# Designs tried in a protein design chat: VH-VL binders against o29789. Part 9

Target 1, 134 residues: o29789
Amino acid sequence: MDEKTLAKMIEAVNKHMPEKTRSLAEMLKEKDPTIRAKDGNEYYIEKRELEFIAQHVDELDWPRFRIPVILEMNDIGGERVIYVRDKLHAEFIKRAFGFDRVLNGILTLYMYELPQIRRKLRTASQVIFRISLK
Below, E stands for the ipSAE of ESMFold2; O stands for the ipSAE of OpenDDE; V2 stands for 0.75 times the mean of E and O plus 0.25 times the DockQ between their complexes.

## First folded at step 4 (VH-VL; framework fv_refanezumab)

Design R15 (at its last look DockQ between E and O 0.36; V2 from the best seeds 0.00; counts 0 for: pae E 8.2 > 2)
Fold by OpenDDE, look of step 4:
Formats: structure tokens, C-alpha cells, sequence
Structure R15 (fold): chain C 134 residues (1-134), chain A 121 residues (1-121), chain B 112 residues (1-112)
């Protein structure tokens, strides 16, 4: 990993994790939906991103689909990978982007696959970093 | 020396096809996304889309679907733009530009010299 | 798409004087998670490709003279040339890369 990537990763660590997730269903009803971060700051979720998610998630699951989509950074043997632990998030990622690599029961993405998702979900996804597996 | 070198100018007739190449050197080709930008004569810059140089997955801007195809030959660190069914309005300079894309997006720091495609009957 | 609007479309500035170009985005390009503005400035001279000047709204690209500076946050940004030089004659573009990249319409800078 290059210096730029490492620096960006460090900046992303735990700084703006959501205090509480919200359901896709309730956020779709709002004109200007927001999420409150642990640091107390509130940030807007782009409505078009929520609509994009909704197009790829069964309407029956909208109340259960939590925002933001969590992209968990992990180190495996010195290689950084992204875990998508939430089942609905995983199914969404598979349906919307075609990523379906499952390792040890967890949808796993590589770093070079992350930009494709982040470009579509700038605000509706959150990258977090975990040092240990849970 | 990091650079992008594009193929030479093209003169085509309407209905023909053209394939522009963009060869990268001086850096790891698959560590940077490749963007394509169009500039009609005397006009501004228009983003056409990008291609993931590692996966080969292309993404096209809304106005550049159908006749425009991004592709790669990673063995020679080259990105390609193919335009089919050329129209007069396709006359423009086409640029490739790299973007660091490992974590978050970045600006286009290296550009090709541009390829003029002229479509005329 | 995020629409980028520059002002003015063209301006003429005397040598040695300050040149100011403004850029407005239709929505914020400030990312809350990293507190960075996904905004760049490019310089394009006739017959040449665009050249990156500023990224993250205010970070100067390597090799770019100190007279170039970027400022602003959220939706309003400014490119400033503190003392215009002859070689600065060009068209300048702002660009957001918060979402799918979009460019301003460009600002033509000439010597008065």
C-alpha cells in the first residue's frame, strides 16, 4: 500500500462512524435524509444514492436495510481487504455490482474493487477499519 | 518519467469507426484508473467515463453509451477508446487521463497529449 | 450530475496583477468523512492537454508556481493567481470528482 492510500485510511478510521444506522425505508421518505456520526456531526445522504440502493433491494427488505452500507477494512496476511458482513448489504453489492466473492462466509472485496462502489455510494457507504476480526 | 502517449490524428468518414490508443509508461498501469475526456473544437472538457485498469470494468457517462467502448491491453499498459458509427459531432480531441483510485478518487494528474478525430464526408 | 459553473467566462488582467476565477458547484463537494473538498483546477494552453494545478481545493500540484492558489469549501471555490505572468495565458477549468467527474465551462484568461 502506497503512502497516499495509507494516509487516507488512517483519516477514515473511526472518525465519522455513524452513531446509529437508519433504515432505507425511513430515509427514502425524507427529502434531506441525514446520519449522525459518533463525533456528533450530522451529514447528508444523497437521495439519489438511496434510490439507487432501493432499485436493487427488495421492497420488503427496505425496513431492514441499514444505512450506511458498511465496508469494513481488514488486514489479511498483509493484504487489505474489505468485508461486507451485513447480509442485506452483501446481497445488494452482489446484485448491483456483481461482486460475490465469499471467503469464510463473508463477502470480500479487494481494494481495486472498492472505487466502483464508492463512486456510486459516496455518502450512503462508510468505510471503517478494524484491527481485529470479530 | 510518467506519461501517457496517445495515437495520432484520425480522419474518418461518417459511419466509420476509430480506435484511439493511450499507452502508459513510468508507473504501474493497474494502480490508476483511466479516464477519457472529449473536447470539441473551441469547447470545454467533457468527461466520457472511466475504466478500471485492474478489472477492465468500464463506466460510461450518460451521453457516451452505445457507440463508445473502453478497453484495455494490460500487457502493454494501453487503454483504448473505440467509437463506432462516427458522426460529424464526434469531431473532437480525445484525451486519456489517469486518476489514482485505490482508496478515494483523485484529480487527473497525468494526461495524454490528445488525439484529434475529424469526421468529415 | 454535479454542475460546475465558473465565473467569469473570460477576463483580462494586467501583468503583475491578481487574477481571480470563481467556481460554484450545484451541491457540496466536501466529503464529511475526510473533510476534503473533491475539487481540482486545471490549466489548458492552446494545442496542449489540461494541466493539473490544484487538487483537494487548495493543494498545489508539484511543480506549480506559488503564485497559484486555491481556496474555498463546500460549493464555492476560487483560483487565484497573485501576480499574473505572460505564460499564465490559458483557459482554466474547475472540476469536481466528488461524484462522477464534471468540469466547469472554462474561463479564458488573457493579458490586458
Amino acid sequence: as target 1 above (134 residues)
Amino acid sequence: QVQLVQSGSELKKPGASVKVSCKASGYTFTSYAMNWVRQAPGQGLEWMGWINTYTGEPTYADDFTGRFVFSLDTSVSTAYLQISSLKAEDTAVYYCAREYFDWEYDAFDIWGQGTLVTVSS
Amino acid sequence: DIVMTQSPDSLAVSLGERATINCKSSQSVLYSSDNKNYLAWYQQKPGQPPKLLIYWASTRESGVPDRFSGSGSGTDFTLTISSLQAEDVAVYYCQQYYDYPTFGQGTKLEIK
Scores: ipSAE 0.157, ipTM 0.779, lowest interface PAE 2.7, mean pLDDT 90
Fold by ESMFold2, look of step 4:
Structure R15 (fold): chain C 134 residues (1-134), chain A 121 residues (1-121), chain B 112 residues (1-112)
Amino acid sequence: as target 1 above (134 residues)
Amino acid sequence: QVQLVQSGSELKKPGASVKVSCKASGYTFTSYAMNWVRQAPGQGLEWMGWINTYTGEPTYADDFTGRFVFSLDTSVSTAYLQISSLKAEDTAVYYCAREYFDWEYDAFDIWGQGTLVTVSS
Amino acid sequence: DIVMTQSPDSLAVSLGERATINCKSSQSVLYSSDNKNYLAWYQQKPGQPPKLLIYWASTRESGVPDRFSGSGSGTDFTLTISSLQAEDVAVYYCQQYYDYPTFGQGTKLEIK
C-alpha cells in the first residue's frame, strides 16, 4: 500500500470520527442515542451495543467510559496491528472478548481479531488510522 | 507457497472420535484466523466456527457447541478439529480455511483440500 | 443468525450466455459507517474446495476472470457470469460476514 493511498484511507475513516465522545452512563438513559461525527452528521448508536458494553464494565466506571470504543490501526515496522489505548476500553475488550496481548503497555490486536469486535460493536466502536513510515 | 494441507480420509464407527489436522505453510500461522467448514454429502457449506491462532481461543457456531473441539499446535503450524461421540450424521467433508483480514479485504482466501470423515455402522 | 437464501437452487444456461444468481439476507449486511456490504461469493467446482470469487459484495478476488461480477446492497445481492464457459459448472454460495459467517444453500449452475 503506498503513502498516498494510506492517506486517503485515513481521511475517509477519520471524517466519521466523533466530534466529541459521550459517556456510557449518559447514553444508556437515552432511547435513541447518537454521536455527532466530525462531518456534522448524527449517527445512531444501537442501544443493544451499549448494553453489551455495560455488561462488561463495572457500573462505577460507566460515567467515565467514553463512547465510541476506539480501535487504532497502526503499521509498526511493516506489521499492521490494532492498539486499544484507552484503559477502560482495553479492560472492556479483555473482559468481553478475552484478548490480553500487551505490547509496550498497550493492548494490541492482530488485524484478524478486528472483525470479532466490530461485529458486536458496529455503531459503538470506531476504527482510526495511524501510520508509522520509515 | 501459501497452502493448507489436511490429514487423509477417515472411516469410523459410531461412538468413536476423530482428529482432523490442517497444516499451514508459507505464511505466519499465528497472524491469521483459522475457520472450519463442514459439507455433508450432497449438501451445502456450513460454518462450524473459528479459532484465534495466537491465543488458542475457539468460537463455535451454535450447532457445533459440544462434541466439536478446535485446537492448535503452533510449533508445527497446525490446527485440529476433534469430533467425539461420532454419529452417522457427522459424515461429511471437513475444510479448514484461512481468514485473511485487512482493512480493504476480508475473506476465506485459502482453503485446505478437505478431509472426508465417514461414520458407518 | 443471519439467514442467507439463494435463488434459484439450480439453473441451466447455454454457453456464452449470461447467468444470474440471487442472494437475500434476513438482515442488512451493509454497515453504514464504512459503507461496505459484508458479503462474499464462493465457487465450488466438482471435487474441489470452495474458491473465493467476490468480497465486499462487488470486489473480485485476484485471478478471478472478468466475467464474474457481484452487485447489490443491503439485503439483495446478485452474482453475474457475463458469458458462461464450460469450466464455470459449479455450485455457487453467497456468504455474509457481517456477523458470524453463514452461507446460502448454494446454487448449482449447469450447461444447457
Scores: ipSAE 0.008, ipTM 0.620, lowest interface PAE 8.2, mean pLDDT 85
ESMFold2 (binder alone), look of step 4: mean pLDDT 93; pTM 0.946

Design R16 (at its last look DockQ between E and O 0.30; V2 from the best seeds 0.00; counts 0 for: pae E 8.8 > 2)
Fold by OpenDDE, look of step 4:
Structure R16 (fold): chain C 134 residues (1-134), chain A 121 residues (1-121), chain B 112 residues (1-112)
Amino acid sequence: as target 1 above (134 residues)
Amino acid sequence: QVQLVQSGSELKKPGASVKVSCKASGYTFTSYAMNWVRQAPGQGLEWMGWINTYTGEPTYADDFTGRFVFSLDTSVSTAYLQISSLKAEDTAVYYCAREYFDWLYDAFDIWGQGTLVTVSS
Amino acid sequence: DIVMTQSPDSLAVSLGERATINCKSSQSVLYRSDNKNYLAWYQQKPGQPPKLLIYWASTRESGVPDRFSGSGSGTDFTLTISSLQAEDVAVYYCQQYYDYPTFGQGTKLEIK
């Protein structure tokens, strides 16, 4: 990880953290859907991204599918990886992008795979950093 | 010195194929996405698509599907653009341009010098 | 796709005078989470590839003279050359990279 990447990630942690997630079903009904972050600001979610997600998620699961898609940054042996802990998020990512690497029961992405997802879900996905409880 | 060096001009007949190379140097090849941009004579810039230099996964703009193929040889830090079934309308300068990519994207900060492909009977 | 529209298509400016080029996007290229505009400006001289001048709407690329500046947010952006120099004759392009990259049609800048 270079300095530029680290700086961007730090900014993301400070500004992107959602106060509360919303369901895909609810947001699809809105013209200008937003999510409120912990900083108190509302951030718009691109409708086209929600529609993209909806195309790859069973309609019955729309009420259960939470936005944003959480991409959890972790370190494994000094290597930066992304965990997708949510089951519906994992299934979606598998279906939409073809990523299906499962480590210890968790869908795991490498940093070089992340751009493909972020291109399509710039606003509907969020990178977070979580302290390991292990 | 960071640079992209492209292959030389090409003169082809309609129906032929051409393969343009873009060799990167001075930086880690797989840390930047490679974009391809077309510019017809006297016209503007047109984004053709990009290739993930680590995974090799290409993404094509809507107007550049079918006859256009992006590929890599990472061992020599080179990206390739192949155009098959060439048409007169394919006559243009083709540029490669790097883009820093991670979870966010960036502008095209380094460009190749361009490769003129002329398709003429 | 996000459509980028520049204005004017061409302009002539006297040496030492201010040159202003506008660029509009069909939708906002401001990412509210990081409060950055995914907008760049390029300069292209005849027979040369485009050269990056401005990124994030207002940040100058390394080596770019101070007379070049970018401003704007959301859907409206402006490239300004405070004092036109002879070497500034070129075609200028705006580009968004919020989504799949798209370019404006270009603005030809000449000396009056």
Scores: ipSAE 0.028, ipTM 0.701, lowest interface PAE 5.3, mean pLDDT 90
Fold by ESMFold2, look of step 4:
Structure R16 (fold): chain C 134 residues (1-134), chain A 121 residues (1-121), chain B 112 residues (1-112)
Amino acid sequence: as target 1 above (134 residues)
Amino acid sequence: QVQLVQSGSELKKPGASVKVSCKASGYTFTSYAMNWVRQAPGQGLEWMGWINTYTGEPTYADDFTGRFVFSLDTSVSTAYLQISSLKAEDTAVYYCAREYFDWLYDAFDIWGQGTLVTVSS
Amino acid sequence: DIVMTQSPDSLAVSLGERATINCKSSQSVLYRSDNKNYLAWYQQKPGQPPKLLIYWASTRESGVPDRFSGSGSGTDFTLTISSLQAEDVAVYYCQQYYDYPTFGQGTKLEIK
């Protein structure tokens, strides 16, 4: 991939990263919850997706479960993989979807496993792209 | 060579069961999801669902949540579709298809040759 | 579910002429994070499985002739065959993969 094309892809993915995350507990109380992205816009999070997360996260963890769920795309040895670095996010993914592959202490997904997550969490998860982290 | 080879045509009576196989070769089986697609005679393509080839967890389209079961045998890189309580309307060609990921999502890049299941009384 | 509707259901086109097939989705298939349309086109020749032609709405799969092109964004998409060849007789399907995959009903392309 040439560097201009890669840079545009990284820019497109990263501009939607949240400026500040919000807790699951607080967002569950709101009728029309939103997240402010780094591009300055606010984006609605579908309430049904928050409820799905809540069904698979112990209630004691709701105040510190940050929204959105972060899925970090990496290129390792020519293969693209997804890291779930946040521990609460990783435990949620394991419980809700059954993924359990851990490499170097990090829950690691194959790219083709993303649609299963995205179909349930179209607004409550965020894909970010980074180069060369193992 | 990346290839999906399906089992041969089946002729069944209503009420019977059938198990279609889809054997993968030329790639790492557990690195790609396996999808199933139905095509009734003279009709279009209908997505039935897929199976996570690493975990074995199936996902079914709404119309296929009852009599259709996806399964795997990873030791021989093979996915299976089992249809129980066969009905005449199950007569169709059944395809397996690999989903390739390069970015976030991708289309079905490799298809099996199809398996005709005929249900006739 | 995202419903995919193709038009026309069938068409006949003279050899060497342009064929145009439309596909409309019931909701946007554009993913805002990567700015890509999750739409594919498949060709199914008689007696064969479907073959991937176009993905991400406009990206041609390897080995697909240059006469095939895809365009559109959001909910409205077009497959164009710039100069119809005899081997292009097939049924063409659009398919979204933004959510659970769904296919259009198909468009039968014949030589006039």
Scores: ipSAE 0.007, ipTM 0.610, lowest interface PAE 8.8, mean pLDDT 85
ESMFold2 (binder alone), look of step 4: mean pLDDT 92; pTM 0.946

Design R17 (at its last look DockQ between E and O 0.04; V2 from the best seeds 0.00; counts 0 for: pae E 8.3 > 2, off the site)
Fold by ESMFold2, look of step 4:
Structure R17 (fold): chain C 134 residues (1-134), chain A 121 residues (1-121), chain B 112 residues (1-112)
Amino acid sequence: as target 1 above (134 residues)
Amino acid sequence: QVQLVQSGSELKKPGASVKVSCKASGYTFTSYAMNWVRQAPGQGLEWMGWINTYTGNPEYADDFTGRFVFSLDTSVSTAYLQISSLKAEDTAVYYCAREYFDWLYDAFDIWGQGTLVTVSS
Amino acid sequence: DIVMTQSPDSLAVSLGERATINCKSSQSVLYSSDNKNYLAWYQQKPGQPPKLLIYWASTRESGVPDRFSGSGSGTDFTLTISSLQAEDVAVYYCQQYYDYPTFGQGTKLEIK
């Protein structure tokens, strides 16, 4: 991937970043839950995806489980990986998908593992980038 | 040189089993997903599923849940497809295919040469 | 599943002429978060495995001649061969990888 292509990808992702996250507990109570992105658009979170998350998160944690699930793209020594930094997100990922690799205290996925998560959480997960990717 | 080399053609009777191998070379095996694709004689391509080469966890297309099993031996960078209780309709070329991954989810960039499995009484 | 439908099922084109193959998906394969169409084109010559030509709808794989180009977005896609060569005789498949992968039924390209 060259720098121009990467910059275009980062631009596309950044406009869909959520303006403010919402709790799983609140969104489960709504018929047609949405998240407002920084570009001013609201996009739907599919209810069955929230229910899938709820199946793998202790009910006592639902009020503090933030939506969307954040998948952070990084580079480590030239290898692209995904960090799951939020502790509740990491626990959910481990329970739902069986991923448990921890690198430097952070749940870490290979990039090719991302589609498995994305297929289950098309609307309820969000990929983000770091410019420096450190 | 990146390549996938599959085991040779198989001739089987109905009810038997077969195990197709797919050996990877020229890249880090556990860094790329492995897919299986079927092509019956004179017909199109049909995705069968994939296996996570790091965890060993497979995922099967709906029509391939049951008699089809994906497995790995990472010590020799090899993926396997096992088909049990063979039927005449299983006659096909079976391909392994590496998923090209540059950003999120990609197409299949490297294919094995294919393994013809023929099932006849 | 996302159904991929190609047209035509077969075509014959004279050497040096333009060939056009269409592919339609049953739902959009444009992913809003990265603004990419998750659509690939493969070439399968007789007796060979498929070969990746185009990914992300319009990006040529390394080593693929400039005469191959892809276009389209959302649900409607086109593979164009601008000047047909004898070695281009093959079956061409579109494939979406937005969801669990599915392939079009294939388009057989022959010399007229």
Scores: ipSAE 0.013, ipTM 0.648, lowest interface PAE 8.3, mean pLDDT 85
Fold by OpenDDE, look of step 4:
Structure R17 (fold): chain C 134 residues (1-134), chain A 121 residues (1-121), chain B 112 residues (1-112)
Amino acid sequence: as target 1 above (134 residues)
Amino acid sequence: QVQLVQSGSELKKPGASVKVSCKASGYTFTSYAMNWVRQAPGQGLEWMGWINTYTGNPEYADDFTGRFVFSLDTSVSTAYLQISSLKAEDTAVYYCAREYFDWLYDAFDIWGQGTLVTVSS
Amino acid sequence: DIVMTQSPDSLAVSLGERATINCKSSQSVLYSSDNKNYLAWYQQKPGQPPKLLIYWASTRESGVPDRFSGSGSGTDFTLTISSLQAEDVAVYYCQQYYDYPTFGQGTKLEIK
């Protein structure tokens, strides 16, 4: 993949970044829960995915669990890895998927592990790339 | 010395814009989230939102959407708050405050000195 | 949003006496995974920014005098000044950071 293509992909992916995250508790109460993206569009979150998350998160923590689950793409020495920086997200992923690799205090996934998560959280997870906003 | 230094007081007319700066020093800028807090005269503290200093992604509290914009210049370890279409009710002291956010979230341990924004005709 | 409610709104205490400020959250701010209460106390003097006193409900920030202490768990919290000093006159705020941060309305502490 050339640099231009990558840049376009990053832009496209980050276009759907949430304007504001929502709690799992709130969204579980809704029939058709949505997230508002930065571009102003709303996208639906599959209820079954939220229920899946809820099965692996203590009910007392549902108000604290933020949707979507953020999967941050990073390049380390030319290798792409996924950072899960949110503590609750990390704990959830450990419990639900069995991934427990922690590098420098951050739950770290490899690219080949990502499909397993995305398969279960097609709408409730978001892959992002770092972009500095000025 | 760890500190946040904000820009000076502003006097603006309704409809104008203002941009408040918050410069960090003494620590790794991108290791702490930056929060913005508003305090109207004689009132309590209101959380406005925060910006991820590593990704640049901002989130705004419900009452602070639209006219409020958080931004960064990481090259100078500075966070910015811009308020457009100023109203009289925007008159307040605005604070920046850091929060450790890598894996652990914490209290606001370092605050800027505050920036008074006065909106008057 | 988690609503924080302090009591009382105003308090007058004699020098050397104990001052007690209460804070209640609309829901628990105790995280089950780490067993920590995401609760902080701040002190704000006139013309100054808030100063962090207590975090994780009971841990004193560096440089904070021993007379300040925090206690409580779940939804009920207390800030205690064991022996009030003149320099302790200020407005005190509790804050939860379990979810998006919210502050109590503040408690004004004065010398009686």
Scores: ipSAE 0.020, ipTM 0.661, lowest interface PAE 6.8, mean pLDDT 90
ESMFold2 (binder alone), look of step 4: mean pLDDT 93; pTM 0.947

Design R18 (at its last look DockQ between E and O 0.47; V2 from the best seeds 0.00; counts 0 for: pae E 10.2 > 2)
Fold by OpenDDE, look of step 4:
Structure R18 (fold): chain C 134 residues (1-134), chain A 121 residues (1-121), chain B 112 residues (1-112)
Amino acid sequence: as target 1 above (134 residues)
Amino acid sequence: QVQLVQSGSELKKPGASVKVSCKASGYTFTSYAMNWVRQAPGQGLEWMGWINTYTGEPTYADDFTGRFVFSLDTSVSTAYLQISSLKAEDTAVYYCAREDFDWLYDAFDIWGQGTLVTVSS
Amino acid sequence: DIVMTQSPDSLAVSLGERATINCKSSQSVLYSNDNKNYLAWYQQKPGQPPKLLIYWASTRESGVPDRFSGSGSGTDFTLTISSLQAEDVAVYYCQQYYDYPTFGQGTKLEIK
């Protein structure tokens, strides 16, 4: 990862983190679904992205599937990886994108795999940084 | 310097195949997405799709499925566009273009010089 | 797909005068998370590939003269050449890269 990419990442993570997630089921019923950020602002989730997710998630799980899809950035031994901790998110990503690398029980993505997801889920996914003391 | 150098002009007959190369230099090939753009004579720019230069995963625009194949040879930092079953309407200049990408997208900052493919009977 | 529409299709401007090209997207290309417009402008001269002029709607690419500027947000964007030079004769394209990239149809800029 170059310096420019890192700068973009930091900038994006710090601005509009979601205050609360919403269910896929609820959002699919809305014409213009939104998520409220921690700063109090609302941003729109693209309906077509939700529909894409719905195509790869069992309908019974729609009420449990939380939006946005959380992509957790971690630094492991100097290498940046993305954790998908949510089980439904992980299953979705496996089904939709074919990524199935599981490390210590957590779906793990490499940075070079992230564009595949972000291009499809620009608004319905969020990259976050989380410090783990474990 | 950062640059993309494409293969030379091609003259093909209908039904034939062509493979255009795009060689990158001056930067880490696998750190930037490679896009393909078509421009028919006297026409505008048309995005054909992109390929993840690290994973090799191609994505094709809707109008460019089937006969169009993106591929890579990372050992020589080269991206390829193959067009099979060529048609007259495939006559165009084809460009490769670099995109800075990771978790965000960017504009196409580096372009190849273009490859003219002429399909004529 | 996001449809990009430029106006005008062709433009003739006298040397030293201001040239203005407009671009409209069928939907917003402003991303709420970073508050950036995923919009670029390209210049293409005959026999040459497109050259990136502006990205993020208003940021000039390195080496691009100050007379080029981009403005706008959401769905409406403008490329402005404050004082047209002879070497500015070209076709100009707007492009969104919010979604899968799409280009405007191009605007041919000539000297009057």
Scores: ipSAE 0.262, ipTM 0.790, lowest interface PAE 2.2, mean pLDDT 91
Fold by ESMFold2, look of step 4:
Structure R18 (fold): chain C 134 residues (1-134), chain A 121 residues (1-121), chain B 112 residues (1-112)
Amino acid sequence: as target 1 above (134 residues)
Amino acid sequence: QVQLVQSGSELKKPGASVKVSCKASGYTFTSYAMNWVRQAPGQGLEWMGWINTYTGEPTYADDFTGRFVFSLDTSVSTAYLQISSLKAEDTAVYYCAREDFDWLYDAFDIWGQGTLVTVSS
Amino acid sequence: DIVMTQSPDSLAVSLGERATINCKSSQSVLYSNDNKNYLAWYQQKPGQPPKLLIYWASTRESGVPDRFSGSGSGTDFTLTISSLQAEDVAVYYCQQYYDYPTFGQGTKLEIK
């Protein structure tokens, strides 16, 4: 991937970052839940994805579980990886998908593991970029 | 070259089993999911499910949760489809297909040549 | 399940003329969060496996000739071959990958 193409991907993803996260407990009560992105648009979160999350998160944690699930792309030693920094997100990912690779206290995924998660959480997860181009 | 090479055609009787292989080459096998697709004679394409080549965990489409088993041998970069208790209705070409993926792509970019399984008495 | 419906079921077109194939999904396959249509087109020549032509509705796969183009958004999509060649005789499938993948029933393209 060249530097210009990567910069455009970073720009596109960052524009769609949520302006405000929302509670799983709150969104489960709504008929057509949405998240507002930094571009000012509201995006639907599919109810079945919220229900899938709820099946794998202890009910006591639903009020504190923030939507969307954040998947942060990073570069470590020339290898692109995904960090799941939120503690509740990480425990959910471990339980729902079986990923258990922790590096320096952070659940870490490889690029090839991303599609399985994204396909299940198309609307309820968000990739963000924290990659240096240099 | 990136390619998927499947095992040869099979002629089977009802009640038998078959194991179709799909050998990957030219890429890191465990970095891409492997899908299985069925095509009955003269019919369209039917997604059967996929297997996570890193974890070995399969996902089956609803119609394929019984007699169909996906497996791997990562030491030889090979995915397998096993069909038990073969029925005449299982006569089809079976394809393996790699997902075209990083976080941007989920289409099937590389397909095996297909394996014809014929079930008849 | 997202149902994909193609039209026509078969199509005969003269060499050098334009062919169009339509695909309709039962639900939008436009992912509002990235503004991409999760739709692909495949070509399957007789006796061969399917070959990916177009993904994200309008992006040509590497090595696919310019005469193939995809258009549409949401639920309505079109594959266009601008100047039919003999080697384009095939069955064409649309596929959504917004959710677990599903394929259209196929459109058989022949030379008239």
Scores: ipSAE 0.006, ipTM 0.598, lowest interface PAE 10.2, mean pLDDT 85
ESMFold2 (binder alone), look of step 4: mean pLDDT 93; pTM 0.949

## First folded at step 5 (VH-VL)

Design G1 (framework fv_ficlatuzumab)
Fold by ESMFold2-Fast, scan of step 5:
Structure G1 (fold): chain C 134 residues (1-134), chain A 124 residues (1-124), chain B 107 residues (1-107)
Amino acid sequence: as target 1 above (134 residues)
Amino acid sequence: QVQLVQPGAEVKKPGTSVKLSCKASGYTFTSYYMHWVRQAPGQGLEWIGIINPSGGSTNYNQKFQGRATLTVDKSTSTAYMELSSLRSEDTAVYYCARDEDYYDLWSGYYFDYWGQGTLLTVSS
Amino acid sequence: DIVMTQSPDSLAMSLGERVTLNCKASQSVSSYVSWYQQKPGQSPKLLIYDASNRATGVPDRFSGSGSATDFTLTISSVQAEDVADYHCQQYDNLPLTFGQGTKLEIK
C-alpha cells in the first residue's frame, strides 16, 4: 500500500462516520495495510472492522482496503461458501451482521487484493456460510 | 505442459455402472478444481459436476444427482467419474476439464484445459 | 436452469469475412459467459471468458462482447482453421449451462 491510498481510505472513513471514525481512523493508521496469512491460513479481522464494512459496503472503494481477516474460502456451486476457522468469529458475523453484506465485501477485497495468498485459500476446512450469487 | 489424459472409449451394457478416469499432469493436482462435462452425439455440452481435489468436496448438476459420483486419487493425480444405472441416452463423449481460478481464490467455472474425452457407448 | 440459446445453428462464410455468433441467456448472467471452440474430433478449447477477455494464445481476430442476456463472439477475418463448433457457457448460476452450439463452415 502507498501513502495516497492510505490517505484516501482515512478520508472515506471520516466522510461516512465523522464522530465514530476518529477511533477507527486511528486503528487504520496503526494497521498493517498488507493482508497476511497466519501459520494455518488464518486472517484475523476485528469486530470494529466488520462493523465498518457492514455499514459502508455500498460506498467503499473495496480494492483499496486491506483488512486482516479470518477466512478460508471455497466457491463450489452457485453459492459462495466461506469457511471461518474460529467458531466464535463465525457466530459473531452470523448474528451481529447481515452476513451476506459483510462477507460479500470481504470477498470483493480478496478477489482484487490477494494474489500472494490466493492458492492457500483453496482448501476448505469447515463450512460456516453460504452466499447466493443472485 | 498441462495434460488431462482420458481413455479413448468404453462400452457398457444398460443397467451397469462405469468409472471413467482422467489423469492429470504438468501442474499441482490439488490446486485446481476439476469438472466433468459430457456431449451426446450431435448435441451440445452438458455439465455433470465439480470436485475439489484437495478436500474431495463435490457439487452436482441435479440431473445427475444420485447417479454420478466424482472422486479423486491424489497419489496418482487422477480424477474419476462413476455413472450408474446406464441407459442408451448416456452414450456420449465424457470430458474432464480443469477449472480456471477466478483470481486464484475460487472456481472460475470456466475451463482452461480439457481432457481428450472418453466415448462411452451404452448398448446391449 | 438458465437456458443458453445460440444463433444461428450453422453458417458458411468465405475466407476473410467478418462473422458474428450470438448467444442469449434466458435471464441475466451479468458478464459471466465464456466461449469455446471445438474442432471436429477434438476437445473444446477456451476462447473467451468474462464475456470479453481473450484466453492465453487465442488470436486477436477473436473478440467477445455483451452483458446481461445478449452476448456476441466475433471473428474479424475468418481463416480456414476456424472451421469448428462454437459453444457459449454461462457461469452466473448452477448448474453450469451451455448453448447448443453454432457450426462455422467455409464455402
Scores: ipSAE 0.000, ipTM 0.537, lowest interface PAE 14.6, mean pLDDT 70

